# Designs tried in a protein design chat: VHH binders against Glutamate 5-kinase (proB). Part 35

Target 1, 356 residues: Glutamate 5-kinase (proB), of Aquifex aeolicus (o67209)
Amino acid sequence: MRIVFKIGSNLLETDEGDIDLSFLSKLAEGIKKLHSFGDKVLIVSSGAVLSGAKKLGIKEKPKDLTLKQALASVGQSYLMHLYDTIFSNYGLKVGQVLLTKDVFSKEKEERFKNAKSTLEKLLELGVVPVINENDAVAVEELVFGDNDFLAVYVSFMVNADLLVIFSSAGGLKDDKDRIIPVVEDIEKVFKYVRGTGTSFGTGGMRSKLEATRLATTLNIPVIITSKEENILDLRNLKTKGTLFKPSKRKLRNALKVIATLEEPKGIIVVDRGAQEALKAGKSLLPAGVVSVQGNFKRGDVVSIQNEEGLIIGKGKVNFSSEEIEKIKGLKTSEVRKLLNTTKDEVIHRDNMVIFL
Key: E = the ipSAE of ESMFold2; O = the ipSAE of OpenDDE; V2 = 0.75 times the mean of E and O plus 0.25 times the DockQ between their complexes.

## First folded at step 24 (VHH; framework vhh_7d4b_2)

Design m1 (from k2 with T28D; at its last look DockQ between E and O 0.60; V2 from the best seeds 0.00; counts 0 for: pae O 4.0 > 2, SAP .673 > .668)
Fold by OpenDDE, look of step 24:
Structure m1 (fold): chain B 356 residues (1-356), chain A 123 residues (1-123)
Amino acid sequence: as target 1 above (356 residues)
Amino acid sequence: QVQLVESGGGVVQPGRSLRLSCAASGFDFDDYAMGWYRQAPGKQRELVASISGSGGSTNYADSVKGRFTISRDNSKNTMYLQMNSLKPEDTAVYYCARGVYARYAGYTYYDYWGQGTQVTVSS
C-alpha cells in the first residue's frame, strides 16, 4: 500500500507551543511497521513559517512576504532536521520535496512528471518523502492554499491507496458531537460543517472535507483521525476517526487529470434541471446553462456551478465562452441552427467530472 | 486557534452607513481570501462580498454592489465592510469568513467563520 499522511501545523505543536516530538516519534514507529509490510509512506507536512519564527525567536506575526518566505526557509530546514533526527532513531530515512501549485499543471506536464519521478525514486529507495509547499518562493498565484489539498494532489501523483489526514478533531462529528465512523457519501455529511442557521461546524473540518471530496472522487479513500490513532490499524482502514470511502464512480484517468491538473478557465452556471441531469450521468446541454463566466475556447476546462454557487463539476467545453453565451438556454434545434454545428452538448459526459 | 471576530454592527436607519470590522488571528491573514456573509431571519446564508489575500480583487453580490465596499489591512489582520445606503433588506447577522482557493474547482470556499455581528436597518 501507498499511504499519504497529512500533518497540519497545529498538530506539530504541543499545547505549550513546542514541536510535538512525541507525535513524530509515534509516526516514525508506525511507519517503520508499515515498511515491514512493504508499504510506502509519504508525509505531507506543514508549519514551515511558524517553525521558522520559533527557531529565530520571532514572536510577531510576519506580515511581509519576504519575511514569511525567509521564515519558511528557516522553518523548513528546522522541520526537516527534526524529521531526520527522529526518524533516524527508528532506522528511517527521509527526503525533502518542496512543491508549488504549478507542479500540478497540465500545461507544464514536465514539472509534474519530474516531481512524480522524484517521489517514485525516493519510495524505491525506501525513503520517506516529506512534502511541503515551497513557501520560500511561493506567491499568491502559486500557493495550494491548504496542505489538505496538497496531500490530495500528492496522493493523486503517486496513486496512493490511502490518504490519512490528522486532525485535532479526531474525525468528522455529527450534530451530537459524535464521530462518524464511516462516510459513504460525503455530500450527505457536509451539513455538519456548513452549519444550519447561525451555527457553523468546525471551520477546519470544512477544508478537510473539501479536500476529502476531491480525494474520494479520485477513488482514494480518506481517513480523518487524531494523533492518538494507531498507525498500524490504518493499514486495514481501521480508525477511531472517520473513514471516507472512495466514490462508487470509477473515474477514468483522463478525468482525473481534468479534476486535478486542469485549472478551470471559466465557470458555467447550470440550472437545477441540468444539475439533476448531470448527477444522473448525462451531458450538459445548452438548455441547462444559466450563465457563463470567463473567457475560454473550445476544449478548455471549466467549472460547473449550480445556482446556489456550489461547484458541482468540471469539464471540457465543446463551445467557447462566446458561443455559450449565445446558446445558453436554447434548445438543441435552436443551437444547431444558430451556430451551424452538429454538437449538442456544451460538455460531454465523457469529458466531465461531477463532484456530487 | 483560528479566530475571526466581527465588530461594528448595530441598529441604523435606512440610508445610513455602517462599517464592519473583522479581526483575524491564528493564521497568515494575507495568504487567504476573506469574505463577508450575511444571514437574515428565515433566509439562507449568502455571500455579500469577498476579497483576495492581497486585496487586489474584490467581488460583490448584486444586491450590495455599489453600496458596499470590502477592504482589508493585512498589517492589522483586519477586514472591513463599508456599508452605505443601507436598506431594511440588509438586516441580518453578518459573518466574517476565511476563504481557501480550491484550484481543482477554480473557486474559493470558506472554512472558518466568526460569531457574527447583528446589523439592523429599521426606520
Scores: ipSAE 0.029, ipTM 0.491, lowest interface PAE 4.0, mean pLDDT 89
Fold by ESMFold2, look of step 24:
Structure m1 (fold): chain B 356 residues (1-356), chain A 123 residues (1-123)
Amino acid sequence: as target 1 above (356 residues)
Amino acid sequence: QVQLVESGGGVVQPGRSLRLSCAASGFDFDDYAMGWYRQAPGKQRELVASISGSGGSTNYADSVKGRFTISRDNSKNTMYLQMNSLKPEDTAVYYCARGVYARYAGYTYYDYWGQGTQVTVSS
């Protein structure tokens, strides 16, 4: 079984802001036990900038990109030292892997394959890869932000059987502040993070749910839990947190690539009727299109958004953005005449991924 | 702890101007897009204007183009909305919101919201 653990900098720290060595030791002990079952474990770790600031005694938030990148360099070295030292006490070997956004692009497929091969080799050698974004060379437009998405992309890359996200919240909570133990349909729980309340204590989980939706669409189960978790129970999908079950739709590999490695060139907004038809496995027709955003050509990948602003899918378009503007709302016979084409669908069902 | 605090609302006559401010704390302000939303009584919240983390890209609802200007000062962790030529239809509670770019899907979603500031445009 291949398990990816995602650990954020905030989770790695104690309440006093020190690195939580007790949690790292607990994690290492758990991983040693998982290895005894033949499991493979990878860690996606963030917090290089904050760790660098702490090590250098810098208390003020860095506002200069160069300073942020320098702090990431210092902090990454420090974090890897801690992982190596503590994991060595349990006979575990760690390997640092730094990734940039371009690794996860279909245009640079060879880079994806090379990163995948490196991770696979580390696992064969019995090493626990510790993966982070390469913040020292990253720029605003090329960063992952919170490493929840990096963890999903890594999970896809290595065909992970489980993604575990550690969170101070301990799981997804309902409107009565109770942890929801199992989520089968992630659409039904987005309401708990879309926000109608204050900015206090409501954020962070939205990003985790966005990442979780992508992972479960790729048929990867996700657990969101706290430091208090029993690490060994996770291999049996048992948790004190929230288990998000994988989608029942088994995706072909081409659709997984569309979902992850194909960057959208635009957005098509659809009405409620079209949303329900897409959820039922039907193609997107011009009649269901409300609006088009962006400039794209026939064959490009676009995102599909509902009128509430939720991205509900991705797919390859049969028409350009200009053509869709002309045909939206029209019936099939009118489309064929106007564009002199045999194609009826804006996006065919076979070239579409639905996140719902 | 993420905090967004709006200020600058009030009661004004049609045709006048107001400037809203949003003071942000508890996160790396530069790394996030920001937006102004408004909600009139009985209506859904709507995005009025948005601005990228660097400030280099802005977007506006059609109803406010040419009248409203969004800006940010990353050195002060503050976003602004300059509202000129105000109309009674602009009456609403205005909310500051933090935006997160979802790369896999090519869109921005908003994850934290302020408490709002009332803007009333009436004679």
Scores: ipSAE 0.442, ipTM 0.687, lowest interface PAE 2.1, mean pLDDT 85
ESMFold2 (binder alone), look of step 24: mean pLDDT 87; pTM 0.877

Design m2 (from k2 with V100T A102V; at its last look DockQ between E and O 0.53; V2 from the best seeds 0.00; counts 0 for: pae E 3.9 > 2)
Fold by OpenDDE, look of step 24:
Structure m2 (fold): chain B 356 residues (1-356), chain A 123 residues (1-123)
Amino acid sequence: as target 1 above (356 residues)
Amino acid sequence: QVQLVESGGGVVQPGRSLRLSCAASGFTFDDYAMGWYRQAPGKQRELVASISGSGGSTNYADSVKGRFTISRDNSKNTMYLQMNSLKPEDTAVYYCARGTYVRYAGYTYYDYWGQGTQVTVSS
C-alpha cells in the first residue's frame, strides 16, 4: 500500500510557536509500523517560510517576495533537519523533493517523468520522501497555492492507494458540528462548506474538499483526520475523521492525465440540462453550451463550468473557441449546416472527465 | 485566523465614486488571489472583480468593466475597489474574498469572506 500524508503548516507549529516534535515522532513511529507491513509512505509537508522565520527570529510576516523565498530556503533546510533527526530515531531515512506546478504538465512530460522516477527510486530504497513546494524559486505562475493539491498531484504521480490529510478540524463536520465518518458522494457534503446566501463555511475545509474531490475522481480514497489519529488504523481505512470513498466511476488513465496534467485553455459554460446530461454520462452538445471563454483550438482541453460558476468537468474539444461561439445553443442539424461538419459533440464523453 | 474586513461603503448619488477597502490578516496575503463579490437583495452573489496575488492580473464583470478598478497593496495587506460612475444597479452588499487558483480546473475558488459592506446608490 502506498500512502501519502499531507501535513499543513498549522499542524507543524504549536500554539506557542514551536515545531510540534511530538507529532513528528508519532508520525515516524506510525510510518515505521507501516513499513513493517511493506507499505510505502510519502509526506507532503508545508511551512517552510514559517519555519525559516522562526529559525531566524523574524517575527514580522514577510511582505517581500525575495525575503519569502529566502525564508523558505532557510525554513526548508530547518524543516528537513527536524524530519531527519526525528525519523532517524526510529530508523527511518528521509529524502527531500521540492516541486513546482510546472512539473505536472503534459507539455513538459520529462519533468514529470523525472520527478516520478526520483520518488519511485526513493521508495525502492526504503526512504520516506518529504515533498514540498519549491518556494525558494517559485513565482506566482509556478505556485500550487495549496499543498492539499500538491498532495493530490503527488498521490496521482505515485499511484497512491490512500491520501491522508491532517487537519485541525479532525474531519468534515456537518451542520450540527458532528464529524461525518464516511462520504460516498462528495457533492452531497459541499453544502457544509460552500455556504448559502450570506453564510459561508470554513475556508480551510473547502480547500481540502476541493482537493479531495479531485483525488476521489482519480479513484484515490481520502481521509481527513486530526493529529490524534492512530496511523496504523489508516491502513485499514479506519479513522476518527472522515473517509471519502473514491468515485464509483473508473477513470481511464488518459482521462487522469486530462484531469491533472493538462491545464485548460478555456472554459465552456453549460446550462442545467447539459449538466444533467453530463452527469448521466452523455457527451456535451452545442445546444447545451451557454458561453465560451478563452482562445483554444480543436483538440485542446477546456474546463466545463455550470451556470453557477462551478467547474464540473474537463475535456478535449472537437471545435475551436471561435467555432463554439458560433454554434452555442444550436441544434445538431443547425450545427452541421453552419460548419459543414459531421461532428455532433462539442466534447465527446470518452474525452471528458466529470467531477460531479 | 484568516480575517477579511471591508470598509468604505455608504450611500452615494448616481454618477459618484466610492472606494472600498479590504484589510486582510491571518494569512500570507500576496500568495492569494483576491476578489470582490456583491449581492443585491433578491439576487445571487456575483463576482465583481478579481486580482492575482502579485496584482499583475485583473478581471472584471462586464457590468462594471471600465467603471471599477481593483487593486492591492501587498505591503499593507489591503485590497481596494475603486468604483466610479456608480449606478443604482450597483446597490448591493460588497464582500471581500480570498481566492485560490485551481490549476487543474483553470479557475479560482474563494474560501474566506468578509462580513460585507453596504453600498447604496440612490438619488
Scores: ipSAE 0.190, ipTM 0.567, lowest interface PAE 2.6, mean pLDDT 89
Fold by ESMFold2, look of step 24:
Parts: structure tokens; sequence; C-alpha cells
Structure m2 (fold): chain B 356 residues (1-356), chain A 123 residues (1-123)
């Protein structure tokens, strides 16, 4: 199996605020056992800024980018030293890999291919890659602030068989504060994140559910669990946390690229009837379109949103945003006359990914 | 701890202006989109304006376009809403909200909220 572990900053820290060396040792021992079964393991780790602050004795949260980048520089070195020394006690070799957002862009395919080749070679050499954002040079608006999405993108890049997200919550909890052991339909569990309003989120678990939804759409199972987990059980999909089963809807590779590497140029809001038709595998027709957001051209990738504000899919449009505004709600014959076209789908089912 | 603190609300006459501020702390401000929501008594909260982390992209509700301007000063970790030509319909509690951009899905969800500041437009 090829397994990605995601470890966030909060899990690298004890209750007293020190780096949790005991947890790192537990991981190393578990990974050693997984290796003995022929498994390959990658780690997506955050905590460079935290580690830098701890090493320099700085208790104040960084407020400016330059200090944050300096702390990341110190901390990344220290964090990798800890990984290396602890893992070497179990006969494990680690390799540092620092990534930026642009590696996961369709426009820069060569960067994606190079990163993938490097990770695959490291795994072939028996090395455990330890992957993080390159925080020392991250100046872009949309950095990977929570490495959950980085872990999903890495899982896609290496064709992982399992993504494990360690969380202080220990799993997804229902409305009675009980851990849900298995989730087969992720749409049904978004109600368990805290919040009010359509865009009102509930901290880190909302982000983890968004990342999990992407991963399961890519046919990758996800486990969300705590430090208390038995690492070896995870290869059997056995967990004290929550197992999110992969989608039964098998995606062609082109659709996986649309889901991950192609940033949407806009949003099309659809009614409930259209949502149900899309779940059933049908194309998006103009009659189901409620509104259009953003400016985009024919062939662009857009997101599909329901009236409650949930993103339910992505796809390539056959019409521009201006054209869709003119034809929304119309019957196909009216569309063909108005736009002098033989196309009647806003998004054809073969160019569409459904996240539900 | 993430904190968002609104200020600048008050009672004003129709046609006048107010400037709302939102002081942010506990996170790297530049990394996040920000938004202003409002809620009138008995009505649901609605998005008024939003701004990207860099400040390069802004959006407005149709009801406020041309009258309100959202801005941010990342050196001060502060977001602003300049509210001109105020109308009685603008009377509401205004909330500052932090947005997380979901790149693969191309949208922003808002995960932390301030306590709100009252704006009352009355003669």
Amino acid sequence: as target 1 above (356 residues)
Amino acid sequence: QVQLVESGGGVVQPGRSLRLSCAASGFTFDDYAMGWYRQAPGKQRELVASISGSGGSTNYADSVKGRFTISRDNSKNTMYLQMNSLKPEDTAVYYCARGTYVRYAGYTYYDYWGQGTQVTVSS
C-alpha cells in the first residue's frame, strides 16, 4: 500500500507546548512495521514556523511575513533534524520535500511531473518523504495554510491507496458528540460541522471535510483519527477514528485533473432538480441554471454550486458566462436558435466531476 | 486565538457616511480573504462585500454597489468598509468574517466572525 500521513502543527505539540517527540517515535515505529509489509509511506508535515519559534524561545505569534518566513527557515531545519534522528533509530531514512502551490497547476505540467518523479524515486529508494509547504518563500495569497489540501494533492500525485489525517478531534463527530466510525456518503455529514449561514464555517473540521471530499472523489479512502491510533491497524482500514470510503464513481484521469489541477474560473448555481440530475450522471442543461458568477469563456472549468451554497461539482462549459446568462432557464430549442449552435448542454456529463 | 473586532458603527442620518473597521489577530491576515456581512432584525445574514487576501479582487452585493467600498491594510491587519449615501435599508448589525479560499472548488467559505457593530440610519 502507498499511504500518506498528514500531521498538523497542533499534533506536533504536547499539551505543555513542547515538540511531541513521543508521537514522532510512535510514528517511526509504526512506519517501520508498515515497511516490513512492503508498504510505502509519505508524510505531509506542517509545523516549521512553530518549531522555529520553539527553538528560538519566541512565545509571540508571528505577525509579519518576514518573521514568519525566518521562523519557518529555522524551524524546517530543526523539524527535519528531529524527523531524521528519531526515524533513524528505527532504521528509516527521510527526505525533505518542500512544495509550492504552482506544482499543482495544469499550466505548469512539468513542475508536477518533476515533483511526482522525485517522490516516486524516493519511495523506490526506501526513503520516507517528509513534505511541507515551502514557507520560507511562500508569498502567494493562497498558500497551503492547513496542509490537509497539500496532503490530498500529494495523495493524488503519488496515487496513494490511503490518506490518514491526524486531528486532535480524533474523527468526525455527530450531533451527540460521538465519533462516526464509517462515512459512505460525505454529503450527508457536512451538517455536523459547526456554524450558521451558508458560508459560515466551523474551523478546522470544515476544511478537513472539504479536503476529504476531494480525496474520496479521486477514489482515495481517508481516515481522520488522533495520536492514540494504532498505526498498523490503518493498513487494514481499521481505525478508532472515522473512515471515509472512496466514491464508487470511478473517474477517468482527465476528470481527476479537472478536479485537482484546474482552478475554476467561475461558478454556476443550479436548482435542486438539476442537482439530482447531475447526481444521476446527466449533463447540466440551461433549464437548471439559476445564476452565473464570474467571467469565463467556452471551454473553461467552472464550479457547480447548489442553492444552499455547497459546491457539488466542476466541469468544462460549452458556453461563455455571457452566453449562459442569456440562455439560463430556456429550453434547448430556444438555446440553439439564440446562439446558433447545435450544443444543448451547459456542461456535458463526460466533462464533469460530481463531488456528491 | 482568532479574533475579529468590528468598530465604527453608529447612528447616522440618511445620505451620510460611516467607515467600519475590523481589527484581526491570531492568524496571518494576508493569507485570508475577508468579508462584511449584515443582518437586519428578523432577517438572515447577507454578504455585503468581500475582498481577497491581497486586496486585488473585490465583490459587492447589488444593493450596495457604487455606495460601499471594501478595502484592507495588511500592514495593520485591518479591513475596512466605507459606507456612503446610507439609506434606512442599510440599518443592520455588520459582521466582519474571515474567509478560506478553497482552490480546487474556486469559492470562499467564512469560518470566523466578529461580534458585530450596529449601524442605524434614521432621520
Scores: ipSAE 0.275, ipTM 0.627, lowest interface PAE 3.9, mean pLDDT 84
ESMFold2 (binder alone), look of step 24: mean pLDDT 87; pTM 0.869

Design m3 (from k2 with T28D A102T; at its last look DockQ between E and O 0.42; V2 from the best seeds 0.00; counts 0 for: pae O 2.9 > 2)
Fold by ESMFold2, look of step 24:
Structure m3 (fold): chain B 356 residues (1-356), chain A 123 residues (1-123)
Amino acid sequence: as target 1 above (356 residues)
Amino acid sequence: QVQLVESGGGVVQPGRSLRLSCAASGFDFDDYAMGWYRQAPGKQRELVASISGSGGSTNYADSVKGRFTISRDNSKNTMYLQMNSLKPEDTAVYYCARGVYTRYAGYTYYDYWGQGTQVTVSS
């Protein structure tokens, strides 16, 4: 089995603010046991900026990008030292891998292939890769929630069999504050993190559900759990947290690429009827289009959103943004005459991925 | 605690203007996209306008393009919606919403809303 563990900054710290060495030791012991079964393990770890700030005695969260980049450099070095030191006590070797967003771009395919080859070679050598974003050279602002998505993109890159996300919440909770043990349809559980008027804990879980939705669409199961988890049980999909089953819709690789490596050039907003038709596996027709955002050409990838602004999918358009503005709401015969074309669909079902 | 507080709503005649404000606290405002939602009686809540964390990118619903302008002042942790040429169809409760931009996936999702401010456009 190939298992990716995602570990966030808050899980790396005790209540007193120190690095949680007991958790790192538990994790290392569990990984040693997983290795004895022939499993391969990768870690996506965050917390470099915060760890750097603590090491340098900076008390407030930094807002300046250059300062954040410097603190990430300091903190990444410290975190890797801890991983290496603790894991060596269990006979484990670690390898640092720092990635940038542009590695996950179809336009820079060589970067993706090189990163993938490096990670696969590390696994062949029995090394545990410890992956983080390269925050020290990040061009864009460092934002909340991106490390959960990095874990999904890494999981896709290495064809992971399981993504495990550690969370202080311990799993997804229902409206009675009970952990839901298994989720088969992730859309049905967004209600537990959607429409929250005021909640201190739901923002972090919302990010994890957004990332989980992508992972399960890519046919990767996800477990969200806490530090109290039995690491070895995870290879059997047994958890004290929440297991999110992969989508029953098996995606062709081309659709997985659309979902991950192809940057959307715009947004198409669809009505409720169209959303239900897309969920049922039908193509997007002009009649279901409410609005178009952005400037894009035929063949570009766009995001599909509902009227509430929820992303529900991505796909390649048969028409430009300007053409869709002209034909939205029209019937097929009107479209063919107006644009002098034989194409009927804004996005054909074979070129569309739905995140439900 | 995340807090989003809308203000500036009221009753106005068609063709007039209103300026909504959203005061934000409890988080690093610059790190988040922001949006204005509205919900008319008997209708589903809809996203009206959105703005990136830096303010460099904006989007609008077709029904308000050319009439509404979203902006933000990161030094004051405040987002605004300038609503010009108001129509009776703009009557709704308007909500400030915090958005998270996903750099890898290229979309924004909204995780917190304010309590809303009523805008009524009638003669």
Scores: ipSAE 0.462, ipTM 0.733, lowest interface PAE 2.7, mean pLDDT 86
Fold by OpenDDE, look of step 24:
Structure m3 (fold): chain B 356 residues (1-356), chain A 123 residues (1-123)
Amino acid sequence: as target 1 above (356 residues)
Amino acid sequence: QVQLVESGGGVVQPGRSLRLSCAASGFDFDDYAMGWYRQAPGKQRELVASISGSGGSTNYADSVKGRFTISRDNSKNTMYLQMNSLKPEDTAVYYCARGVYTRYAGYTYYDYWGQGTQVTVSS
């Protein structure tokens, strides 16, 4: 079993901004046990910039990009020192892997392959890869955010059997503040984080759910749990937190590539009707298109966004951005007439991955 | 701790203007895209406007395009929404949200939200 552990910045909750060494010890101990079962473990870590600031005694938030990058460098070194020190106590070896989003690109296949090969080799050697974003060289466009998505992408890269996201929340909570133990359909639980009316769930949980949705779409189960979790129990998908089951939909490999490695050349915003149709397994029709962003040609991959700003899918377009701009909101008969085309779909279902 | 606090809401007559503010704290403000959402009674939340971390890129819903302007002052950790030519249909609770933009994925997801501020447009 291959397991990815995502450790967020919440691990650095001490007054001094230090990493919870007790948790790291617990994690190391658990991983040692997992190794005894033949499991492979990867860690996606965060908090490099913060760690660097603390290490250097910088109290002010860095505003300068170069300073942030420098702090990330220092912080990452410090973090790895801690990982190495603590894990060594348990006879574990760690390896650092710093990634940027551009590594996950179909167009730059060699980067992806190299990164994958490195991770695979580390696993082969019995080393625990510690993955983080390469903040020292990353620009805004290459940022994964709080590394939830990085964890998903890493999980995809190594064909992980399980992604575990540690959270201070301990799991997804319902409207009664109870942890939901199992989620079969992630769309049914977004209401607890999106909120109704003026009520919203915890913002941090929302981001985790967004990443989780991608993971489950890729048929990777996800557990969101607290630092108090029994690591060994996770092997059996037993958790005090929330288990998100993988999607029941079998996703073709080609669509997995679209979902993860294809850089979208634009965004198509769809209306609620279209969203429902897409959920039902239908193609995207011009009538359901609200707006188009970007400049792209036929055959390019674009992201599908609903009116709430949520990305709900990706797919290959049958029309250029210019053409879609002309046909958006039109009926099929009008589209045919206007573009002198026999194509009815903006995106055919076979060329589309829906995250809903 | 990440905190977003909206202000500037109120009751205005149609055609009038209102300026919303969002004060952000607890994170590197300039590293994150920001957005305004609104939710009217009985309706789903909708993205009104978004702005990149640097402020160099902005997006608007069609319904507010040309009327609303989103901006930010990173030195003050504050985002603004200038709402001109307000209509009754603009009546909603407006929420400030922190966004994470990923160019690769071509989308922004929002992970933190303010408590919201009520905007009412009525004659």
Scores: ipSAE 0.173, ipTM 0.588, lowest interface PAE 2.9, mean pLDDT 89
ESMFold2 (binder alone), look of step 24: mean pLDDT 87; pTM 0.870

Design m4 (from k2 with N59Y V100T; at its last look DockQ between E and O 0.17; V2 from the best seeds 0.00; counts 0 for: pae E 11.9 > 2, placed apart)
Fold by ESMFold2, look of step 24:
Structure m4 (fold): chain B 356 residues (1-356), chain A 123 residues (1-123)
Amino acid sequence: as target 1 above (356 residues)
Amino acid sequence: QVQLVESGGGVVQPGRSLRLSCAASGFTFDDYAMGWYRQAPGKQRELVASISGSGGSTYYADSVKGRFTISRDNSKNTMYLQMNSLKPEDTAVYYCARGTYARYAGYTYYDYWGQGTQVTVSS
């Protein structure tokens, strides 16, 4: 099994603000046991900026980009020292990997393949990669202190069999504040994180659920759990937290690339009827198109958005933005006449990923 | 609690300028991408501009590109929209929105919204 562990900055700290060495030791011991079964383990770790601030005695959350980058440099060095020292006590070797936005771009596919090859080689060498965003040179951001999406992208990159997100919440809680043990359909549990005027903190449960939705759409199971987890149980998908089962809709690799690496060139807004049809696995027809935003060509990837502004999917269009503007709302017979084509779907069901 | 409060709307003549502000509280502002949406009467809500958490990346709808400028001041927890060369078709309620992912300014899920501020461009 390939297992990605995501560790947030709040789990790296005790209540006193010190790094939680006990948890790191527990994790290292668990990973040693997983290795004995032939499993491969990667860690996506955050906390560099906060650790740097603590080490330099900076009390306020840094807001200046250059200061954040400097603090990340200080903190990352310290964190990797701790990972290396503690993991060495269990005979584990670690390797630092710092990634930037460019790695996860279809336009720079060579960078993605190179990063993937490096991670694969590290795993072959028996090394535990410890991955973070390269904050020192990043001008675009995944949310600071919230590497949940980085963990999903890494899980996709290495074809992970399981993503485990450690969280102080310990799992997803229902209306009665009880941990939900298993989620079959993540769409049905978003209601438990839809608070009026409220949100979870940095790396809160809503954000983790969005990252989990992407992972399960990519057919990767996710566990959200606490520090109190039995690490070895995770290989059998046993958890004290919440297990999110992968989507039953098995995606082809091309669709996984659309979902992760391809940036949309525009937006197509669809009506409710079209939204329901897309959830049922049908193609997007011109009749369901409300509006088009952006300039794109045939074959480009676009976001699919409902009338409330929620992005519900991504897909490759059969028509340009200008062509869709002409045919939106029309029936298929009218489309074939107007464009003299046998294609009448705006996005064919086989070229579409739906996140709902 | 997350709060997003828009201000700076009003009635102006075509060709004039307005600057909208969105004051944010109840969360770590610079960890989130932010966006401006607008909704004209009888139209659906439209993403106008957005900006990454650091301010390093921006997105603009084609209808406003070159005329509107989004910015943010993370030290003041405030996002801005400078709206120049206003046209009657810019008339709408403008909403401040918080994105859940900071990677790109444009295409993300927005989880919290302000109450909106009216912008009216008329002769």
Scores: ipSAE 0.000, ipTM 0.384, lowest interface PAE 11.9, mean pLDDT 82
Fold by OpenDDE, look of step 24:
Structure m4 (fold): chain B 356 residues (1-356), chain A 123 residues (1-123)
Amino acid sequence: as target 1 above (356 residues)
Amino acid sequence: QVQLVESGGGVVQPGRSLRLSCAASGFTFDDYAMGWYRQAPGKQRELVASISGSGGSTYYADSVKGRFTISRDNSKNTMYLQMNSLKPEDTAVYYCARGTYARYAGYTYYDYWGQGTQVTVSS
């Protein structure tokens, strides 16, 4: 098995402001056991900036990008030192891999391939890759925003069998504050974090669920659990937290690329009827299009949004943004006449990924 | 811990102005997009305006375009909503929210919310 562990900055820090070395030790011990079973483990780690600030005794939050980048540099070095030191006690070797958002672009395929190759080689060598965002050089456009998504992308890159996200929450909680042990359909549980009325879920969990949705769409199971989890149990998908089962829909590799590496060039808003049709596995028809945003050409990938503003999918369009603007809301017969086309679908089902 | 605290709400007459503030703490403020939502009684919560981390990009709902201005001062970890030419239809609880851009989907989702501040526009 290939397992990706995502460790947030809040988990690395103790209440006293120190790095939780006990947790790292536990992780190392667990990984050693996993290695004994032939498993490969990758770690997505956060907290470089915070660690740098601590190392330098800076109490004030950085306000400028340059300082943040500098702190990230110092912090990342410090973090890796800790990983290396602790993991070495268990006979484990670690390697640093720093990634930026642009590595995950179809247009820059070589970067993706290089990163993948590096990770694969590290795994081949029995090394535990420790992945983080390259904050030292990252600009706003290159920031993942949350390492939850970085973890998903890394999982995709290495074809992980399991993504484990550690959380202080210990799992997804329902309206009675009970941990949900198994989630088969992630859309059914978003209600616990999206907030209805005046009640809002925890922001941290929302981010995790957003990332989890992508992961499960990519057929990667996800476990959200606490630091107290038995690492070995995770191999059997046993958890005290929440197991999110992968989507029952098997995505072709081409669709996985669309889901992850293709930056959408626009947004198509669809009506409720269309949303239901898409859920049912149907193509997107012009009649179901409410509005179009962006400037894109035939063959470009766009996001599909419902009327509530939720992104529900992505796909390759058969029409340009200009054409869609003309045919939105029209029946097939009208579309054919207007555009003198034989194409009936705005997006064909075979070229579409639905996140619902 | 992430905290968002709204202020500046109140009761105003139609045509008047109000300025909301959102004080943020517990995270690197300039790394995140921010937004204002509002929820009127019996209605769904809706995005009113959003602003990128750097402040370089803004979005406005059609209903508030030309009347509302979203801004931020990253040195103060504060976001603002200047509301001009207020209408009764603007009556709602206004919420400050932290946004995260999801590149794969090309959209920003919001994960943390303030407690909200009541804005009432009435004659």
Scores: ipSAE 0.437, ipTM 0.715, lowest interface PAE 1.2, mean pLDDT 90
ESMFold2 (binder alone), look of step 24: mean pLDDT 85; pTM 0.868

